# VH-VL binders against StAR-related lipid transfer protein 5 (STARD5), part 30

Target 1, 213 residues: StAR-related lipid transfer protein 5 (STARD5), of Bos taurus (Bovine) (a1a4m6)
Amino acid sequence: MDLATAAQVSEAVAEKMLQYRRDKSGWKICREGNGVSVSWRPSVEFPGNLYKGEGIVNGTPEQVWDCVKPLAGTLRAQWDENVNSFEIIESLTDTLLFSRTTTPSAVMKLISPRDFVDLILVRTYEDGTISSNAANVEHPSCPPNPAYVRGFNHPCGCFCEPLPGEPNKTSLVTFFQTDLSGYLPQSVVDSFFPRSMAGFYANLEKAVKKFFG
Key: E = the ipSAE of ESMFold2; O = the ipSAE of OpenDDE; V2 = 0.75 times the mean of E and O plus 0.25 times the DockQ between their complexes.

## First folded at step 14 (VH-VL; framework fv_tocilizumab)

Design c61 (from c49 with heavy chain T102S; at its last look DockQ between E and O 0.74; V2 from the best seeds 0.76)
Fold by OpenDDE, look of step 14:
Structure c61 (fold): chain C 213 residues (1-213), chain A 122 residues (1-122), chain B 107 residues (1-107)
Amino acid sequence: as target 1 above (213 residues)
Amino acid sequence: QVQLQESGPGLVRPSQTLSLTCTVSGYSISSGYSWSWVRQPPGRGLEWIGYIYYRGSTTYNPSLKSRVTMLRDTSKNQFSLRLSSVTAADTAVYYCARLQVSLYGTVYFDYWGQGSLVTVSS
Amino acid sequence: DIQMTQSPSSLSASVGDRVTITCRASQDISSYLNWYQQKPGKAPKLLIYRASSLESGVPSRFSGSGSGTDFTFTISSLQPEDIATYYCQQSYSTPYTFGQGTKVEIK
């Protein structure tokens, strides 16, 4: 996929992300605690759910971003329990790239390891917000691997938003709508994501403190 | 419902500039998507010319890049094609179309105009 | 540029027949292939995107399959209204390119 086409796709994903961020309707809280709220609504992209995480993370937007950015060689793989590795398949620009993410088994091995091939767009906004925007794509250089079940991220990502008057805090909004594929009971999937997201925020807080505190 | 309609002169002289306009209804071209031109010589296949992104950036077919200019007029909800230095080889039905992005990174032309025949002749 | 080669260039079949058209890409384009129907004097109409996804409103007798370099378009039961030229189009990279088309006629 060339730069022009990838740009088209990534821009569409970014627009979806913005729409999710702006749409305040239909969300149902499924988990709340420790300053983090996880909500969900049916996805319009696939027969599953769209999850939203909202929380304030102690750390500058840049620090938080450095921890969450889904790029190879970054901190994410060091603290995120749901990530084994990030691999850059192809980098089109400094902010647009193809990546492969691998995950460990989860839920007492009910969920076997997955890999995800995504087109990722990193965007910085005028207000200082930094976002990652990702969606699954196919890449000829990254065919399915029998060692992993290929999952599919529908438009997902995060917004690291500055808080006015609070330079050392970040409003982190995350969106996930992932098709894990395979033969998984929906109940397992539905219970996995809220816990995973809550854990994500908790571990992120620890990570920022560890790396930048 | 989204509708596209081509308009412009049906006859252009060699070495002159072909100019076409696509009028879009049912959707604002400034709200999203890319807006494309595709042409089809009589009895032949389809050739993609280029597109203009709703934000104004353009991408052209390299084979035509040096001669192609695409513009948009958001006030009129129109986008246009200019093809300079035309020859008989540029005789074709010209279509405007909307470029859609679907799940899994697929782009396709989902809405088309009816097409406008442009003949290059002295 | 990615070249798309369709086969056959033309075919004639009877109503109710199964019609198969193939499209080959000059390189691996994954599933980034679309199929269009163009009736005489009309603009192309999208039938299938992403190799196998049926566009909304398109009859179920139309289908697509394939990935990589080899793709297939199928009409399970040819109808009189299906007289048209069909085109494959790769959306993997610009410039987006079309096959040369397959003209489908009824005997």
Scores: ipSAE 0.889, ipTM 0.940, lowest interface PAE 0.5, mean pLDDT 96
Fold by ESMFold2, look of step 14:
Structure c61 (fold): chain C 213 residues (1-213), chain A 122 residues (1-122), chain B 107 residues (1-107)
Amino acid sequence: as target 1 above (213 residues)
Amino acid sequence: QVQLQESGPGLVRPSQTLSLTCTVSGYSISSGYSWSWVRQPPGRGLEWIGYIYYRGSTTYNPSLKSRVTMLRDTSKNQFSLRLSSVTAADTAVYYCARLQVSLYGTVYFDYWGQGSLVTVSS
Amino acid sequence: DIQMTQSPSSLSASVGDRVTITCRASQDISSYLNWYQQKPGKAPKLLIYRASSLESGVPSRFSGSGSGTDFTFTISSLQPEDIATYYCQQSYSTPYTFGQGTKVEIK
C-alpha cells in the first residue's frame, strides 16, 4: 500500500474515531470502578460491539502518550499484558505505519494467541490532544501465520487528552472494535473486552509511575 | 442515484491543452470519495490519470504528472482535467469515475461516466 | 509501477463453457486486485473486488481467486451477455494499473 492510498484509508479511520468520541448516544455502561468506565454499543462496522473506555491517568499527556503510542520508541509492550509483541512492519511517515501485534492466551487459555495487522495513524489536535487511529489491512510481509488466529481490528485507538488546569493528569479515552475470529463462545468474547480494558487502565497507571515516577 | 457526465471539446489540436469537465449528480464531491479520470485509447486498455480526494488533495499518474492539472468547482459539483501539450498519443475515450477507498484498504472504481472521445489532430 | 499481465489476450468459447482468465502482478499485492467487465461502447463495470469478493448484483457465475502475484477470474457457465473485455486492476499502490484486457467472444 503506498503513501497516497494509506493516507486516504487512515484519514477515514481517524474521522470515524472522532465521530465515536463526539457521539454521546447509545452507550451502555458494562463496567465501572476505580476511576474507569467501560461502555459499549453495537458496532456499525461488523456484527460485534464497539467498546469505549474512559479514565483519568496520573501523568502528563506526554508521559501517558509515551506509554500508549503505537509508534517507534513506544513503551507499550513492556507493560500491556495483552501485547506480547508489537512490531513495525513498514513506516510510511513518522505517524503513518503498518504494524503487527501479537497477543498471549487469555481467559484461562480459552482465547488462543492472536496476531493483528493494522494501518496506524497518529493525529495531533489544536488543544494538545493526540489520537491513535487503527484498522486492519493486509500486508505482503504478514500473511496468515498458523501459530496465531488472525484477528481483525475495526476502527480503534485512543484520545490522549490534556486536562485544563491539571498538567499532571491526562484524560484517556479508548475505543476497541475487535473481531477475535475463531470459534469462541459469545459469553467469553463479551466478558473479555470489558475486563481487559479495565485492566489496561490499571496497568497503565502502574507503568506511568514506573517509567516517570 | 449517483451519475457522472463528461463534457468538453471532442477535438483538440496538437500542442494545445485538453480540457474536460465531469458533472456529478446525486452526491457532493466534497463529502467523500476520490474523483478520478481514466482514459482508454481506441481499441486499447485503460490508464488511470489521477484523482482529487474529497478534501482537495490530488494524486497523478507519474507518467502524466508534468502535464496534468485537476481542479474542482464545488459550487457546481464538478471536477476537471487539463492535459497540456497534447499529441496524437493522447487520443482516447476519457472517463470520469468515482474511486471508493474503504477503511480497510479496498480500492475500486464504482461509478463511471459514459466516456467522451477526444481526438488530437490537426 | 506494478505491471499487470493478463492471459489470454482473447478467447472464443461456447455458451455454457467454463472460462478462465489469469492475471499476474509484477510484485506481491496481497489480495488487492479487482476485475472489471467492459462491454462494447460502454464504461467498465466492477465485478469482483479484493480478489474474490463479488460486487452486489453480480451473478454468481463470476468468481475470482488468488493472492500475492497470481490471480484467476472464472465464468463458470458462459452466457451470451458475458461477451465483453475483462480487465484486472491492482489497487495496492498508485498508479493504479490495469491488465491489457481479455476479449471474450462466443463461437
Scores: ipSAE 0.642, ipTM 0.849, lowest interface PAE 1.3, mean pLDDT 92
ESMFold2 (binder alone), look of step 14: mean pLDDT 93; pTM 0.945

## First folded at step 15 (VH-VL; framework fv_tocilizumab)

Design c62 (from c49 with light chain S91T; at its last look DockQ between E and O 0.92; V2 from the best seeds 0.82)
Fold by OpenDDE, look of step 15:
Structure c62 (fold): chain C 213 residues (1-213), chain A 122 residues (1-122), chain B 107 residues (1-107)
Amino acid sequence: as target 1 above (213 residues)
Amino acid sequence: QVQLQESGPGLVRPSQTLSLTCTVSGYSISSGYSWSWVRQPPGRGLEWIGYIYYRGSTTYNPSLKSRVTMLRDTSKNQFSLRLSSVTAADTAVYYCARLQVTLYGTVYFDYWGQGSLVTVSS
Amino acid sequence: DIQMTQSPSSLSASVGDRVTITCRASQDISSYLNWYQQKPGKAPKLLIYRASSLESGVPSRFSGSGSGTDFTFTISSLQPEDIATYYCQQTYSTPYTFGQGTKVEIK
């Protein structure tokens, strides 16, 4: 996919993400604790759920971003238990890239390893917010691998938002709506994501402290 | 319903500039999508010329880039094609079309105009 | 540029016959391939997108398959109204390119 096409795709994804961020209706809290709230609502993109995570992370927006940014060789793979590897398949620009993410088995091996191929746009806003905007695409350099079940990310990502008057804290909002594919009971999927997201925030907090504390 | 309609002169002299306008109804060209031109020489296949993004940026076929200019008039809900220095090889039916780009990278032309024949002749 | 090669250039079949058209890309384009139908004197009409997805309102006798470089378009039961030229198109990268077309006629 060339830059012109990818730019349009990623722009559409970014707009979708902003819509999710701004839409405060219809969310149901499914998990709350330790300063993190996980909510969900039915996705309009696929017959599944859209999950929203909200939490304050101790660290500057830049520090938090450095931990969560979807770039090869970054810190994400070192602390995120749901990520085995993060590979950049192709970089179109500094802020637009194709990636492959692999995940370990989860839920006592009920969920076999998955891989995800995404187009990712990194966007910086005037208020200092940094966001990742990702959605599933196909890439010739990354065909399906039998060792992994190919999953599909519908528009997903995060917003690292600065907090006024709190320079060492970051409001992190995450959105996930992933089709894990394969033969999985919906109950397993529904229970997995809230726990996974809560764990994400907890581990992120530890990571920021470890790397920047 | 989205409708596209080409308009412009059907005859252009060699070395002059071919100008066509596509009028869109049923959807605002500033609200989304990309708006494209495709041409088809008589008895031949289809050639993509380029598109203008709903935000105004353009992308042209490299083979025609030096001669192609696409503009939009949002007030009239129109977008246009200019092709300079035309030759007989530019004789074709010219179609305007809406280009869909999905969240997952799928791209296709979902709505087309009826086409306008432009003949280059002295 | 990515070249698209269709086969055959033309074919003639009877009503009710299964018709198959192939399209080959000069490089891997994943599933970013579309099929269009163009009837004489009319603009192309989208039939299939993303290699195998049927456009809304298109009869189920039309189908597409394939990925990578080799793609197939099929009419399961040819109808008189299907007389047209069919084109494949890659939209993996610009410039978007079309196959040379396959003219389908009824015997």
Scores: ipSAE 0.901, ipTM 0.944, lowest interface PAE 0.5, mean pLDDT 96
Fold by ESMFold2, look of step 15:
Structure c62 (fold): chain C 213 residues (1-213), chain A 122 residues (1-122), chain B 107 residues (1-107)
Amino acid sequence: as target 1 above (213 residues)
Amino acid sequence: QVQLQESGPGLVRPSQTLSLTCTVSGYSISSGYSWSWVRQPPGRGLEWIGYIYYRGSTTYNPSLKSRVTMLRDTSKNQFSLRLSSVTAADTAVYYCARLQVTLYGTVYFDYWGQGSLVTVSS
Amino acid sequence: DIQMTQSPSSLSASVGDRVTITCRASQDISSYLNWYQQKPGKAPKLLIYRASSLESGVPSRFSGSGSGTDFTFTISSLQPEDIATYYCQQTYSTPYTFGQGTKVEIK
């Protein structure tokens, strides 16, 4: 995909992410505790759910970003239990790239390993917020691999937001709407994402402390 | 509902500038999509010329880039093609078309004008 | 530029026949390939996007398959209204290039 086409695709994804971030209604809390909230609503992109995670992480925005960024030098695979590997397939710019992410098996091997091929855009905002914005694409270097079930991310990512007056804390808002594909019971899917997102925040808190504390 | 209509001179002399306008109804060209020109020489295949994104940026076919300018007039809901220094090789039916680019990289033309034949001859 | 080679350039078939048109890309384009129908004197009309996805309102006798460099378009049972020229188009990368077309006629 050339830079001009990728810029349009990724800009549209980033605008969707902003819409989700700004829409304060329609969210149903499904998990809450330990300073983190997970909520959901039906996805408009596919027959599944859009999940939102919200939490304050003890760390500077730069430290938190280094742990979550979908860019070169990320620490993500070192601590995120849902990321086995993160590979940059092709960079169009420093902030616009194609990636392949693999996941381990989950839920006592009920969910077999997945791979995801995404176009990723990183945006910076005037207030110091950095966002990641991703959605599935195909890439010639990443054809279907029989070792994995190909999953499909619909517009997803995070907003890594500074907190005014609190330079050592970060507001992290995450959005996921993932088609795991394959033949999975709906009850397994519906319980997996809220649990995984809550675990993500808990593990992130530990990771920031480990790497920067 | 959405309609595109080409207008402009049907005859252009060599070395002149070919100028066409596409008038869009049923959708504001500044609200979304990309707005494209495609041409077809008589009895031949289709060639993509370029598009203007609803936010204003342009992308042109490299083979024509040095001679092509696309502009828009949002008050008239129109976008235009200017192709400079034309030769007989630029004789074609010129179509305007709306370009859909999905969140997943799928790209296609969903609405087309009726086409306007432009002949380049002395 | 990615070149699209389409074959055959023309064909003639009877009503009810299965018609197959092929399109080859000069490089791997994944599934970013469309098929358009153009009837005489008309603008092209999208039939299939993303190699195999049927546009809304397009009859199910039209289908597409393939990925990478080799793509196939099929009319399972040719109808009189299918007289047209058919074009493949890659949209993996600009410039978005078309095949040279296949003219389909009824015997």
Scores: ipSAE 0.754, ipTM 0.883, lowest interface PAE 1.0, mean pLDDT 93
ESMFold2 (binder alone), look of step 15: mean pLDDT 93; pTM 0.944
ESMFold2, look of step 16: ipSAE 0.675; ipTM 0.861
ESMFold2 (binder alone), look of step 16: mean pLDDT 93; pTM 0.943
OpenDDE, look of step 16: ipSAE 0.885; ipTM 0.938

Design c63 (from c49 with heavy chain T102V; at its last look DockQ between E and O 0.89; V2 from the best seeds 0.00; counts 0 for: pae E 2.3 > 2)
Fold by OpenDDE, look of step 15:
Structure c63 (fold): chain C 213 residues (1-213), chain A 122 residues (1-122), chain B 107 residues (1-107)
Amino acid sequence: as target 1 above (213 residues)
Amino acid sequence: QVQLQESGPGLVRPSQTLSLTCTVSGYSISSGYSWSWVRQPPGRGLEWIGYIYYRGSTTYNPSLKSRVTMLRDTSKNQFSLRLSSVTAADTAVYYCARLQVVLYGTVYFDYWGQGSLVTVSS
Amino acid sequence: DIQMTQSPSSLSASVGDRVTITCRASQDISSYLNWYQQKPGKAPKLLIYRASSLESGVPSRFSGSGSGTDFTFTISSLQPEDIATYYCQQSYSTPYTFGQGTKVEIK
């Protein structure tokens, strides 16, 4: 996929992410604790749910971003339990890239390892917000691997938002709507994501402290 | 519903500039998507000319890039094609079309105009 | 540029027949292929996108398959209203390119 096409796709994804961010309706809280709130609503993109995570992370927006940013050799693979590897398949620009993410088995091996191929756009806003905007794509250099079940990320990502008057804190809002594919009971999927998201925030907090504290 | 309609002269002299306008109704061209031109010589296949993004950036077919200019008039909800230095080879039915973007990486032309025949002749 | 080659260039079949058109890309385009129907004197109409996804409102007798470089378009039961030229189009990279078309006629 060339830059022109990828740009169009990723821009559309980014716009969708903004819509999710701005839409305050229909969310149901499914998990709350330790300063993190996980909500969900039915996705309009697939027969699944869209999950929203909200929490304040101790660290500057830059520090938090450094921990979550989808770049090769980044810190995320070191702290995110849901990520075994993060590979940049192709970088079109500094802010637009194709990636492959692999995940370990989860839920006592009920969920076999997955891989995800995504187009990711990094966007910086005037207010200092940094966002990742990702959606699944196909890439000829990254065909399905039998060792992994190919999952599909519908528009997903995060917003690292500055907090006025709190330079050492970051409002982190995440959106996930992932089709894990395979033969999984929906109940397993529904229970997995809220826990996973809560864990993400907890581990991120630890990571920021570890790397920047 | 979205509708596209081409307009412009049907006859252009060689070496002159072909100019067409696409009028869009039912959707604002500044609200989203890419707006494309595709042409079809008589009895032949389809050739993508280029598009103008709803934000104003353009992407042209390299084979025509040096001669193609696409503009938009958001106030009139129109976008236009200019093709300079035309020859007989540029005789074709010219279509304007909307390029749809699916969020999992697919693009396609979902809405088309009826097409406008432009003949290059002395 | 990515070249798209359709086969055959034309075909004639009877009503109710299964019609198959193939499209080959000069390079791997994953599933980023669309199929259009163009009736005489009209603009192309999208039938299939992303190789196999049926556009809304399109009859189920139309289908698409394939990935990589080889793709297939199928009409399971040819109808009189299906007389048209069909085009594949890659949406993998610009410039977007079309096959040369397959003219489908009824015997």
Scores: ipSAE 0.896, ipTM 0.943, lowest interface PAE 0.5, mean pLDDT 95
Fold by ESMFold2, look of step 15:
Structure c63 (fold): chain C 213 residues (1-213), chain A 122 residues (1-122), chain B 107 residues (1-107)
Amino acid sequence: as target 1 above (213 residues)
Amino acid sequence: QVQLQESGPGLVRPSQTLSLTCTVSGYSISSGYSWSWVRQPPGRGLEWIGYIYYRGSTTYNPSLKSRVTMLRDTSKNQFSLRLSSVTAADTAVYYCARLQVVLYGTVYFDYWGQGSLVTVSS
Amino acid sequence: DIQMTQSPSSLSASVGDRVTITCRASQDISSYLNWYQQKPGKAPKLLIYRASSLESGVPSRFSGSGSGTDFTFTISSLQPEDIATYYCQQSYSTPYTFGQGTKVEIK
């Protein structure tokens, strides 16, 4: 797809992400601990759940962003246990691109490896917040691959937010609404995301220390 | 409810500039979407001319780019088409239309005006 | 530019018949193809988006399929009100382009 079309589509995703970030209603906490909370609510995009992670990470916004950014030079695949590979398929700009992400098997191989093809937009805000905004697209260079179950990301990403007065800490808010597809019991799906999101924050904390400590 | 309506002269002389205005009601053209012109020569198929994005940038069909200008007047909630140096080949019904975005890479034209026939003749 | 080629250019069928229209793209457009209906003297109306998704309020006798370069539009049981010209349109990349149209008439 060309830049003009991708800009239209990605802007719609980014506006959805802002809506989720600003909407305080309807969230139910399903996991708390170690300064991290995971909440959920029914998705308006599909018959599943939207999950929100919230946590303070010990690191500057720049350091945290380098670990999570869905852009060239990211450290994400080096530390995130749920990202086996992250590949940029096509860049339209430095902040608008198509990606393919693969995941390992999970839950004692009950969840087989998935791949995801997404259009990604990165936004920067006046207060220094940087957001990633992603959703599923098809790309001719990424046909279905028998080694993977093709997953489907509804609007998702993160907000990497500076904390006023605390330059060595970062507020990271994450949103996931992922259809893992295939024939998985709903109970497996519902237990997987909160656990993996809590693990993401713990591993991110370690990664920031490893790469920037 | 969103409505679009074309207005402008129905007859234009060769070499002159064709000028059409689309008036939008029920939605502010500066609040979202892309606002498009599409034309259809009599008895023929459809040709996308271009759009103006709600923030003001434009994208034009390369086949017409050298002759096309689109502008908006947000105070009147209008966007316009100017096509210079017209010939008989530019005779068509001109539609204004909104480009809708449905997530996951899908766009389509959801609201259309009624169409305005513009004839180019000497 | 991505060229869209429809077949046939016109057809006539009886009420109740199954009608099939094909559309071929000059390059891989994934599933980013829409189908419009245009009745005489009216603006086009969206029927199907993303190759196979039926627009809200569109009768279920309309359907679409395909991906890549080859797409099919079907009316499962032709009705008198389905007399129209049908257009495919790729939404993959600008300039957005339409097929030349297929005129559907009733015998």
Scores: ipSAE 0.576, ipTM 0.848, lowest interface PAE 2.3, mean pLDDT 92
ESMFold2 (binder alone), look of step 15: mean pLDDT 93; pTM 0.938

